# Miniprotein binders against q9lnl0: the designs that were tried, part 3

Target 1, 290 residues: q9lnl0
Amino acid sequence: QLRHGFYEGTCPPAESIVGRVVFNHWDRNRTVTAALLRMQFHDCVVKGCDASLLIDPTTERPSEKSVGRNAGVRGFEIIDEAKKELELVCPKTVSCADIVTIATRDSIALAGGPKFKVRTGRRDGLRSNPSDVKLLGPTVSVATSIKAFKSIGFNVSTMVALIGGGHTVGVAHCSLFQDRIKDPKMDSKLRAKLKKSCRGPNDPSVFMDQNTPFRVDNEIYRQMIQQRAILRIDDNLIRDGSTRSIVSDFAYNNKLFKESFAEAMQKMGEIGVLTGDSGEIRTNCRAFNN

## First folded at step 3 (miniprotein)

Design cH1
Fold by ESMFold2-Fast, scan of step 3:
Structure cH1 (fold): chain B 290 residues (1-290), chain A 88 residues (1-88)
Amino acid sequence: as target 1 above (290 residues)
Amino acid sequence: SDPAEILRKHREELVERLSDSVLDELLDYLLEKGVLTEEEYEEIKSEPTREEKARKLLDILLRKGPLAAWLFLFALLYTDPELYEELM
């Protein structure tokens, strides 16, 4: 069972250790928030927040990391560093799944997003199968997004907060938004800029939030209203009657966005969690216990 | 483009297409948000035609800068979503 203060009796410094490790990495590289948001989302929507994403493939076993959609996930060394320190202080106590959740929460706050509490007590999963990886693409319709998020227990408002909020920091590679560059409804100056940026070799990337790329704020929703969304999935949110009013509410009211995003992140972090005697406490976040 | 650039680009279309009902809602909203002063609100409402009301409103917004333009676009999205989409 998840609760606030789960580690107060068993590992009192757990959240402080994670927070310090995250701060040290974020202080050196502001893109850490984008990395951890993507990591937590990709973990939680695939068989629950059980740190299955963290498992390295071996010659005998592929893992979720073997899937192309996960090739860009990064920040594993941050989780490793926190886990290494926690194992020295509190052996076999703090799950990798809880480290991911705490680290992501702290990185959001560092980037100017909401400050919020999370419940802990997750245990680590015992499987990581490529076939379990089902993620929405950058071009899906609002109807498809609503169906997918409903299947994991989320309403339309939390979906808009998660999709947009997750894209308020970070980059998209040019190969993921070729349909947007061809869309005459996209802001013409931004289209010209993206055509130029995407001429480079090695699939260049652009910031998804063109104005505040390192801040967790409502700017991405303002960009949607101005026809400046980089990904089709984001642009679709302002065009569809089911989501337009929610996009507008967030674009107008940063406080409302931050409150809604915090609630959405809390709820996302609790999808399909293993607690009690289920799963394990890994000693190495990248490998199952022997 | 910033919101003010969107308004400049579509000024003629907006003058043509903003209905009296939509204009009334937009004016009330912009007054509520402090974008328009009481004096400006009354000045716009006193214009004899729909087209002149729209021109007056857009010219005032363009002088006030990008936040005023953005609040207008936000209000338009709620009051006339079809027109909003056609401009975007």
Scores: ipSAE 0.000, ipTM 0.197, lowest interface PAE 18.1, mean pLDDT 87

Design f2a
Fold by ESMFold2-Fast, scan of step 3:
Structure f2a (fold): chain B 290 residues (1-290), chain A 81 residues (1-81)
Amino acid sequence: as target 1 above (290 residues)
Amino acid sequence: SEEVYILFTGNDPETFRRAIEELVELAKRYGLDYTVYVEGDTVWVIIEGISDELAQRLIEEATRIAEKYGVEVFVEVERDE
């Protein structure tokens, strides 16, 4: 039931409004792409792309935001601004779930990544439950990653594109990669640099892609082959026989990476979607209509 | 006509603030257009409309400031394309 041009008749300016709002935020802060990629991934792998992640907790009801793993998710104000504008011109028409998908797609293109179309027609979920939040950690094995991605319909190549593509922009807190700093197989100069950066309180952050931290490109895979991956989950991809050749293919062919990442993002945005009469069209992305 | 993105990160608020102030003064001294973005313990100083020669000098000066104050520095230079 998802289709290209879903809003053509009901809200013709829908995608242009979202794109303008995203551009305005990205133009002032280039970390917006990393923020929206994280938001969409955390939403879609937890009971489908239904914007359940956007729901604020109340005193009566915790939400997915109540889980520590989601404490670092940001960019909610971007979705709010797009929704506010869309409600003025097209009341009760454009779902928060579609806004997240369109916003993430546009932010990827702004950061030099692939340009691609998405199908729309998602509806917003009616539940946001902390116990449903099951996300891969930074230290998991390739076998664990393959099993997890397979359970949601992704093959090994798509998994490598999503893990690496998601980490080619953005930061990781020092607490997430202490095992890498202690690993003598990590590039020794980078290891020494990270040891210094991670001194002191407040769990500082470092860029996951040490060379092109604001571009959606294949550099993260080049960092993997150079023993410079920040997170263990990334480093594991170059060390495992089932993923090593895919990492190498992406590291030496940016066009192949971009094509694969675009297809992966399209597929991810369609996980477990609600369409037709299921779910609702929220008027406020942070709260259920009832 | 390049853009230079300079990011500082640090663990000591006072030392971090002094490093940022010195970098901003450097940009002003050369009459450069700049924008400062603050994001928790990270600050970006984006300097626009700079020549290749001046960009290299600015990178060297920013690195020196970072070393002086013990803060991390990340520098990215973007061409017009």
Scores: ipSAE 0.000, ipTM 0.223, lowest interface PAE 15.6, mean pLDDT 84

Design f2h1
Fold by ESMFold2-Fast, scan of step 3:
Structure f2h1 (fold): chain B 290 residues (1-290), chain A 81 residues (1-81)
Amino acid sequence: as target 1 above (290 residues)
Amino acid sequence: SEKVEIKFTGNDPETFEWAIELLVYLAKEYGLDYEVKVEGDTVTVRIKGISDELAQLLIEFATLIAEEYGVKVEVEVERDE
């Protein structure tokens, strides 16, 4: 099973090495937190947190990276760097799946989000199929979101923390929110700003959190209340009776949001994990051992 | 987790810049929130989210810095409940 301090006896510097690598990348580029949040979410909701997302496609075989929804996932070089150093110090010991989880946790803390412990002991998956990729789009209804999150064991409150919390940092391309720009319910000043920013043929991006785009905090929920959510999936949370009160609770209580988001991220990192003798410990996060 | 505030008073902050850099380096390496404030002859370093073991190490190190440079050091530790 997963446990705190799994590597204490087998690779004592494991978490510190990951943390240092993540800090070095984050110090140069604040968007690392958004990248790693997206990576862990896309990995964990597809056949569990088994690092299946990290597998590169080959000439003969596509992988999860071949799916259009994963085209924007980035930060693989951060995982590679951590893995390279860990293999030198502790050969065949630390899974790529654990590296993703630890790196994401550390990047959240760097961006001002909650600090929390994670259990480790994940092993890497032996499969990466495009057909397994089922991810929520930017326009889905609350009912669709509740169904999807329930299917992986999450309640409504955890869903609101994960959807909103994951959007506290990062960008969205203009093509993903044209329906919002046309929506008269969107804040009129923001709508005018977005119409201007989204002019032109190269699908520009905007920050999902317009006020604190590099901080993991409750500002995204305040934006929802103010009719300023960029994506339809976020706007739907304030408009639906099932989620409205939860959005309000987070918007007015940053401490509650951080505690809920930390718990949600801990649970996310434990979806469908492989432990014991299942799976493998990859030597290269981008390729199966055999 | 704990909050640690370390104040050095009595000398030109430039005389112990290396020690301040080392404290900041430790905070960064462990992914901790930190703040450095310089006001006159006082340098304040605040670190949040620190473990008991690391807090003790920082207190001991701050004391050694103060002894070496002949400055006053004040350390406050606040534990979350």
Scores: ipSAE 0.000, ipTM 0.086, lowest interface PAE 22.1, mean pLDDT 82

Design f2h2
Fold by ESMFold2-Fast, scan of step 3:
Structure f2h2 (fold): chain B 290 residues (1-290), chain A 81 residues (1-81)
Amino acid sequence: as target 1 above (290 residues)
Amino acid sequence: SEKVEIKFTGNDPELFRFAIEWLVELAKLYGLDYEVKVEGDTVTVRIKGISDELAQYLIELATEIAEEYGVKVEVEVERDE
């Protein structure tokens, strides 16, 4: 099963190699943290953290990448670079699924979020099917979110940490929040700014965190309290009685948020993992071995 | 290429042990040269070969750690001329 230090004997430099690759990409582009957070979430909630998301479609077989909701997932070249170096040093040893988890953890720390340890020992999945992709939309109710997260083993507090924490970096396209632009409960100055920003062609994007868009911190929760949440799913967290106090707690205590987010990310990275003799260790993260 | 020196001063041994472990782990993660020196109630961490962006990140995190644990922090950045 998963354990801390899984690669200590088989590939001692595994985590340092991943970390160096992630840092090099992040140093040139601060949006890497948002990219890797989205990648891990989309991988883990679909048949577990088995790197099924990384599989490229072929002329004979579509993959999870073929689904419209995954069209915006990016950062695959970061995983590829880490895997290439790891295969040179430790052939057929480090799974793509572990690389995703380690890379996401390191990118969070780089962006000012919590530093935490992860267990490793994941193996890569043998399936990547478009029909398996079921993800929460930006407008779902709190009740729907609670049911979805509970179905994968998460309590309400962990859900609030993951939804808000995942949105403290990154962008949302204007088509995803038209309902918010029309909502008079949204901060009036922000609503006016968003109306202007969203007038253009090609579905423009805006930062979900209007104040600290490149930092993993509790600012998104403060913005929820101020009626400044960009997505309906985030705004709903401050309006619903079951989540409002948790949003408030995170908004006023960054240390508590960071501790809760770290724990949530550790749990997220362990959903439905393959270990032992299940799955495989891919040599190319974008293709099955056979 | 920059050199960053971070000094934490206070009577919280848990903060000192946590700060040392965290910064050393980060330096190891990026293959950086580092030095840790403990003198009385002061812990000094020096990291060499660090980029401007990572240096800024470490300064912000050191400040946040100091505020959370009630410890004094001093940061000095040196650049190769």
Scores: ipSAE 0.000, ipTM 0.164, lowest interface PAE 18.4, mean pLDDT 84

Design pF1
Fold by ESMFold2-Fast, scan of step 3:
Structure pF1 (fold): chain B 290 residues (1-290), chain A 93 residues (1-93)
Amino acid sequence: as target 1 above (290 residues)
Amino acid sequence: STIEVTVRVEENGRTYTFRFEVSSPEELLQLIWEILELIYELGADRVEITIKAESEDEARLLAQFLKLLFEELGFTDVEIEVKGNEVRVKARK
């Protein structure tokens, strides 16, 4: 069972060690928050938050990392560093899955987002298959998103908090929003700027939040209202009757957004978790124990 | 009515197969965009898509649309076959 303070008796410095490692990386590179948010989301929506995403492929066995959808996932060295230190002080105790959740939580706070507690006690999965990777694209309709999020236990408001909140930091490649560049409903000045940015070779990227790209705040929802959303999935949230009022509420109340995002992140970190005697505690986050 | 879509993607010797069912042309268009994003994310060098549409006219329109989209994604070899209400696309970089 997941609980607050799971490691208080077995590894008292667990969360402080993870937090220090995350801070050291974030202090050198502010994009760490975007990296860890993407890592946790890609892990949790594929067979649960079991650190299956962290497994390296071998010559005999591909892994989730083998799928191109995960080619852009980064920050694995942060998880490795935290795990290495934790194994020195508390051998075979803290799961890689818990490290991902704690690291992501701490990176959100560092980027100005909400501070919140997470429950721990996750165990690491014994499977990492490319065929299990099923992720929503940036052009999906609100109806499709609601159905997908409902299937994993989320209501509409938590879905809006997760989709928008996850896009307050980070980048999108130009190939993922060509539909928006061609859409006359997009803010005309931004559309012109993106046409210039995206004409270069090698699929350039742009910040999803054009104003505060390194801060976890409600600015992305304000951009949606101004018809400045980069991705179709974000633009759809302000245009659909089932989500429009929620977008407006977040756009005009940063405190409400932060509280809702914290609750959404707590729920996401608890999807399909392995606890008790299920799974294992890996000694190396990139490889199964056997 | 049901529209069936099968996608096979090859990347560095590995093959992935996805199967979908949608009930409207609007859902099909949405699914096509999702498939194109998946192809891009996978970095696929070879893709095969089979769509069983509701009519021959729909199949012909889908064939032209898919050809333009794959060419826009940078695929240089795009073969499209239409047989009755079935569209089969084979694309290679």
Scores: ipSAE 0.000, ipTM 0.125, lowest interface PAE 19.0, mean pLDDT 84

Design pF2
Fold by ESMFold2-Fast, scan of step 3:
Structure pF2 (fold): chain B 290 residues (1-290), chain A 93 residues (1-93)
Amino acid sequence: as target 1 above (290 residues)
Amino acid sequence: STIEVTVRVEENGRTYTFRFEVSSPEELYQLILEILWLILELGADRVEITIKAESEDEARELAQYLKRLFELLGFTDVEIEVKGNEVRVKARK
């Protein structure tokens, strides 16, 4: 089962090693928090937090990485580095799934978000199948989002904390929000800026939070209220009666947002986990042991 | 209502044809983004997409959206045809 201090007897430095590796990467590149948030979310909502997302495809076996929605997931080298150090100190002890959860938690704290404890004891999955990938897109309605999050055990408030909280940092490619640029309801000054930024080739990106793009804080919800949400899925949250009051609560109370986001991240990190004798402890996070 | 989507992709002599039915504009836009990212990942040279939308207004809106998407994704040789509620896109990288 998952518990606090799972590795205290078997690998006492486990969390500190992960934290140091994450800090070193984050110190050089503030986008690490956005990368790890996306990685954990994409892993956990597909067959649970079992590090199935980390598996590289082979000639005989496609993986979740083969799906177009996962093409933008990055930061695998951070997980690899932590795993390499952990294997030297504590061979075959710390799961890749736990490394993802710990790394994401620490990256949130580094970016000014909440500090919180996580339970550990996850084991790594034995399956990574493209057909299992069911992810929300940038244009989905609130009703579709509620149904999707309910299917994995989350209520509306937790959904708003995860969707918005996950977008407090990071970028969106221009191809993902062309519908927003055409929308006259979008803040006119921002819309003009985005039209200019999105000119040219190679699908340029913009920050999802235009004011505090490297901080995990409630600014994204304030942007929603100001008609400045980059993605349709975010804009929909302020326009729908079932979510509007929650967006407002978070926009005007950063402490409430941080507490809610911490709780949401703890819950997300515990969905569909493998424990005990299920799954395995991979030696290489990108490949099954055999 | 049903929105029908047919996608034909060519790469190095291989041809893939996909047929989909989606029930809402939101599902359609999600499908389009997934297909475009997959096409780029595969390095496809030619793409043909046919969409039978729910209305002529929706078809015109989709045509503008698709043209901009293909431009952003590096498909500069793009032919878009709108006939009634049907949008046909032929793109070459």
Scores: ipSAE 0.000, ipTM 0.306, lowest interface PAE 15.2, mean pLDDT 85

Design pF3
Fold by ESMFold2-Fast, scan of step 3:
Structure pF3 (fold): chain B 290 residues (1-290), chain A 93 residues (1-93)
Amino acid sequence: as target 1 above (290 residues)
Amino acid sequence: STIEVTVRVEENGRTYTFRFEVSSPEELELLIFEILLLIEELGADRVEITIKAESEDEARWLAQLLKYLFEELGFTDVEIEVKGNEVRVKARK
């Protein structure tokens, strides 16, 4: 089972090693928090938090990385670096799945988000199939989102915290929000700005949070209220009766948002985990042991 | 125009160093608030910030702002030095 201090006796420096590696990467590039948030979410909602996402495809077998929706996932080298150091001091002890969870938690704190503890003891999965990848798109309705999150055990408030909280940092490519640029309900000044930014070649990116793009805070919810949400899925949260009050609560209470986001991230990190003798402890996060 | 910011943060004996370059006073102000929030969240007990501003007047204004903000964060010993266009702050709990 997952527990606080799982590595206390077997690898005491485990969390500090991961934290240092994450900090060193974040120090050079503030977008690391957005990268790790996306990585953990894409891993956890597909067959649980078992690091299946980290597996490289081979000529004989595709992996979750082979799916177009995962083409933008990045930060694998951060996990690799942490794993390499951990294998030197504590061979075959710390799972890749735990490294992803710890790294994401630390990156949230670095970006001004909540500090929270995570339970560890995850083991790595033995499967990474493209057909298992089912992710919400940027244009899905609130009803579809509620149904999807409920199927994995999350209530509406946790869903709003995860969707909005995950978009407080990071970018969206222009191809993902053409429907918003054409939407007269979008803030007109922002719409004009985005039309200009998206004129360039190679599918330019814009920050999802236009005001505090490198901070995990409640600003994204304030942007939703101002009709400034970049993605349709975020805009839908303020327009739908089942989520509108929650968006408002988070927009006007950063403490409540941070507490809710921390709880949501803790719960997400515990989806479908393998513990005990299930799975394995990979020696290379990108490949199965056998 | 380039404004250089160097931040050194210590927490429980560990030292972290950041270096930033921003191109406007507006960007600098946003960066300062971002750094202070990170310091608070990390639970830092010692902080050193060095800012090379565009002018001596801006350095003096920054010194006053940083003094106030560090005191609000609960740092009990805040030493600020202005030398030309460079401001250096050392804060500790």
Scores: ipSAE 0.000, ipTM 0.097, lowest interface PAE 20.3, mean pLDDT 83

Design pG1
Fold by ESMFold2-Fast, scan of step 3:
Order: C-alpha cells, then structure tokens, then sequence
Structure pG1 (fold): chain B 290 residues (1-290), chain A 93 residues (1-93)
C-alpha cells in the first residue's frame, strides 16, 4: 500500500536522485514542467498510475504511445535518466510509476507551484494497449468532463483544479483550437493574434497561458474570465454554471488554487495504483521485464 | 452585436483590470453576475465598469438595466453615465 517514506529503508536517496535529475533538465528547459504534468495525467487516467504510458511499441505490439493523443507526450528521457541512476544505487527497487509521480511533483514546485508530499509504493503495470486510451478532448462539454472525473472519484472542484492547473503551463497546437479562433466570444485582440500565429504549415503551437506560460499559478483562471482561454475545454469552465464560481474562486485566490491543485495532484497520482506484489519493478521503464 | 466590457477593481491601493467581450444581453447578465462574485470575493473598495455597446441607443438601454440590477443587489453608491456608445459604472461599498 502507498505510504510516505516507502523507500526510507530500501533506497533512502530515491527522491533526492529524482529531484536532482528533474532540476537539471528543468534548469536547461522550463517546458519540462508542462511535459511531466501531461505525462502523469495521461498515464494515471488510463488504467491507473502504473507507468503503462512509458512502454515503447514494438513491430508486433503497439502501445499507448501508438495513439495519436499521446504523440505529443515527451520527457521520457528524464524518467530514463532517473531510473538509470536509481538502478545503480538501488537495483530493482524504485518503480517507474513512482519516478513519474515524484518527478512531476518536483517540476511543479520548480515552476512556482505548490510544494507537497506524495505517497510512494507504486508498482509498474504489465499492460499497455492502445484500446485502453480514453482521454478527454479539448472541445468536450463540462457535463461530459464532470461525468468522466466522477467515474474516477473526483468532484467538480478537483476537476476544475486539474483541468485548469494542468494548462497553466505548456502549449497547444493550432489544430486543437480552430473552434476558438472561429468563436467571436473569444477576446478579439487575442483572436486576431492567434489567427496570425496559426497561419502557415506544420501545425504551430501557442502558449495555453498567454501571460505566465512557465509558471504554475492561477493566471489561467484569470485568462478564462477574460475570454482568453485557448482551448474550448478551458473556456467551457467559465461559461458553465456548475463550474463558474470555482473558476472565480481560483482566479481571485492563488493560495486556494495552489492548495486545491496540490490535493488534486496527490489524489490523481493514486488512481488505480498497483502495490504489494502486483505488477513488477521494471529495469527499463520503456519495456516490460519479460 | 459585440459588447466590450472592462472592469477595474481597487482594493487597499492595488488595482486589478479585467477585459471581456460578449455577444448577447444574456451573456452580459452572466458576466455581470461573475463581476459581482469577484467584487464580493475581493472585498473591493471601488469598482469601475466600462461597457462599449454597438450604438448609443443600446448603451442607454444597458445603463437602465444595470442601474436596476445594482439597486436590487444593494449597492448604494453607484454612478452610471452614458457617453456616446459607452456605459460607465462606478460603484463603492
């Protein structure tokens, strides 16, 4: 079962090693926080936080990486580096699933977000199938989102914290928000800027938080209130009566947002986890042991 | 028609500015409700709302509707004026 200090007796430097690896990558590239947030969410929402997302496809067996919605997931080399160092110090001890959770937590703190503790003791999954990937798209309604999050144990407030909080950093490709560019309700100055930025080949990207794109803070909720949300799923949160007041609460109160986001991230990291003798401890995060 | 709304909120010497664009009277009412939630949450000393309508006649209709709304909600120190196609609201608690 998950607990604080799970590795105290078996690999005391585990969290320190992960934190140093994450810091070194983040120091060179501030987009690491966005990458790791996306990685953890995409892993945890699909059959639980079992590092199934990390499995590489083979000629005969596709994996979750084969699904189009996962094409933009990046940062696998960060997890690999942490795992390699951990295997040298503590062979066959620290799961890839725990590394993802610890790395994401540390990257949030580095980007100015909340500092929080996580429980560990996850084990790695033995399955990675494209058919298991059921992720919400950028245009889904609030009602659809509430139903989906409720099905995995999350209330409306936690959902708003996760959707908005996950989008405080990072980019969206122009193909994902054409409906917003066509929406006259979007802030007119921003809409004109996006029309210009999205002109051209190779599906360019824009920051989801136009004001503080590298900081985990409540600015995304302020952008929602100003009709400046890039994705429809974010804009829907301010439009819908069931979520509007929560958006306003987070937009006004950064401390409340950070506390709520920390609690949401802790809960998300514990979805459907494997513990005890279930699953395995992979030697290579990208491949099953056998 | 397009209705542009700018809200300036002052609390303990700090100013916050919010900008909005709405396309219908119903959306304007929803926006005003959200502005009121923000005022209540912030505990603002002063709020200034500027609404730019598509026409002067539309601005006058909006000014009357806002006056009734603010009076209903208990704001006692509210100044509403129309300048061309702009409605300006200044409220204090």
Amino acid sequence: as target 1 above (290 residues)
Amino acid sequence: STIEVTVRVEENGRTYTFRFEVSSPLELKWLILEILFLILELGADRVEITIKAESEDEARLLAQELKELFEELGFTDVEIEVKGNEVRVKARK
Scores: ipSAE 0.000, ipTM 0.093, lowest interface PAE 22.8, mean pLDDT 82

Design pG2
Fold by ESMFold2-Fast, scan of step 3:
Structure pG2 (fold): chain B 290 residues (1-290), chain A 93 residues (1-93)
Amino acid sequence: as target 1 above (290 residues)
Amino acid sequence: STIEVTVRVEENGRTYTFRFEVSSPEELKQLIYEILRLIEELGADRVEITIKAESELEARFLALELEWLFLELGFTDVEIEVKGNEVRVKARK
């Protein structure tokens, strides 16, 4: 079962090792927080937080990495490094699923977001199938988002914290927001800037938060209010009556946003987890044992 | 040109007033962070800051930055007013 201090008796340095590895990567590259947030979300909403996303495809078997929506997921080498160190100190003890959760939590704090505790004791899954991958697209309606998040146990407020909070850092490829560039309701100065940035080949990227792209803060909600949201799914939150007041609350109360986002991330990390004797403790996060 | 800053801080019913003058946007930024540190150290639950900027555009820019910084310190009731080149912020926990 998940609990605070799960590794206190079996691997006391577990969380400090993960934190040091994450800090070393983040110190060299501020985009690590965006990478780990995306990794945890894509893992947890597909068959639970069981590290199924980390499995590499083989000639005989595709994996979740084979799906187009996961082509941009990165940061696997961070998880690998933490796992390698943990296996040396505490063999067959710390799950890849727990490493992802701890690493994501620590990266949020490094980027100025909330500091919070997570429960641990996850075990790694035994399957990774492309057919299990069901993710929301960048243009979905608020009604579609509410239905999807409700199906995994989240209310509307938590959904707004997760969608917006996950987009406070990171980039979007131009192909994902062509509908926004064509939208006359988008801030005209920003729209002109994006038209120029997206004109070339190779699907360029732009920051989702145009003002504080490396900080986990409430600025993304302020951008929504100013008609400056890059993705339609974010813009929809300020336009829909069921979410508009929540966006406003977060935009003008960073403490409330941080508290809500911390709670949302704790709940996200506990979706469909395997504990006890279920699953396994992988020795290589990218491959099933044997 | 000079930028004038006035800060009023209340803690347990006692009021402290500070006045500052700076001559550049860089100095103003440094001063703002020093003021926020002072507010945090005093444990203030009510704060008012008035800044006379060099222009109306600067005043509007500062208004948004100050609102955000006060929210970061845990103030949840933040009132912003911009009149010409003057910004007035009133914040309560």
Scores: ipSAE 0.000, ipTM 0.075, lowest interface PAE 23.7, mean pLDDT 85

Design pG3
Fold by ESMFold2-Fast, scan of step 3:
Structure pG3 (fold): chain B 290 residues (1-290), chain A 93 residues (1-93)
Amino acid sequence: as target 1 above (290 residues)
Amino acid sequence: STIEVTVRVEENGRTYTFRFEVSSPEELKQLIDEILYLILELGADRVEITIKAESEDEARLLAQFLKLLFEWLGFTDVEIEVKGNEVRVKARK
């Protein structure tokens, strides 16, 4: 069972240690929030929040990191540093899965997003299988997204908060939005700017939020309303009757967005978790215990 | 093994310094893309990048890549120094 204060008796400094490590990385690099949001989402929607994403492949065994969809996931060294410090003060106590959840929560707050509590008590998974990786692409329809999110227990409003909120920080490679650059419905000035930016070598990236790329706020929804969404999946949210009013609500009420995003992140962090005697407490987040 | 990257960006008299560590060439590419758009967002007039690569050959390849990257970004004065496994770039508009 997940609980608030799970580590109060076993590792009282657990959350403060994770928070300090995350702050030190974020202070040097504002893109840490985008990295950790992507990491948690990719972990949680694949067989639950069990840190299976963190497992390195070996010569004999691929892992979730072996899948192309996960090639862009980064920030593993942040989790490693937090785990190393936690193992020094509280050996074999704090799971990698809890570290990911706490780190993501703290990075959201640092980036100006909502502050919220998370329950802890997750245990680490014992498998990491590339065939389990099924993630929504940047061009999927709203109907496909609704079906996918419903299958894991999310309603339409929560889905809009997660898709848009997850994209309010971070970048997208030009290869992922060529369909948008060719779309006359995209804001014409932005489309012209992106055509120039994407002429560069080695598949350049652009910020998904053109106004506040390092802030977790409602600007991404205002971009959607202005026909300035970079990814098709985001643009679809303002065009579809099932989601349009929710996008508008978030675009004009940052407090509502932050509250909805906090609740969505809490719920996401609790998908398919292992507790009690299931799984393990890894000593190294990148490898299963012996 | 770790690749160390330090980026200094100056815009209208304000200086921003970013320090990164990446453990693979793929992570380095992604970091460079992110730095690229950070530089564009800040409207940087001067950029300094120092990369401590894993080998001298990697340093030479990174130097050539960074030269092309800054020329693509419209910087007209690009100074590149390779010293052992360290690459230093200074770019001005």
Scores: ipSAE 0.000, ipTM 0.123, lowest interface PAE 16.3, mean pLDDT 84

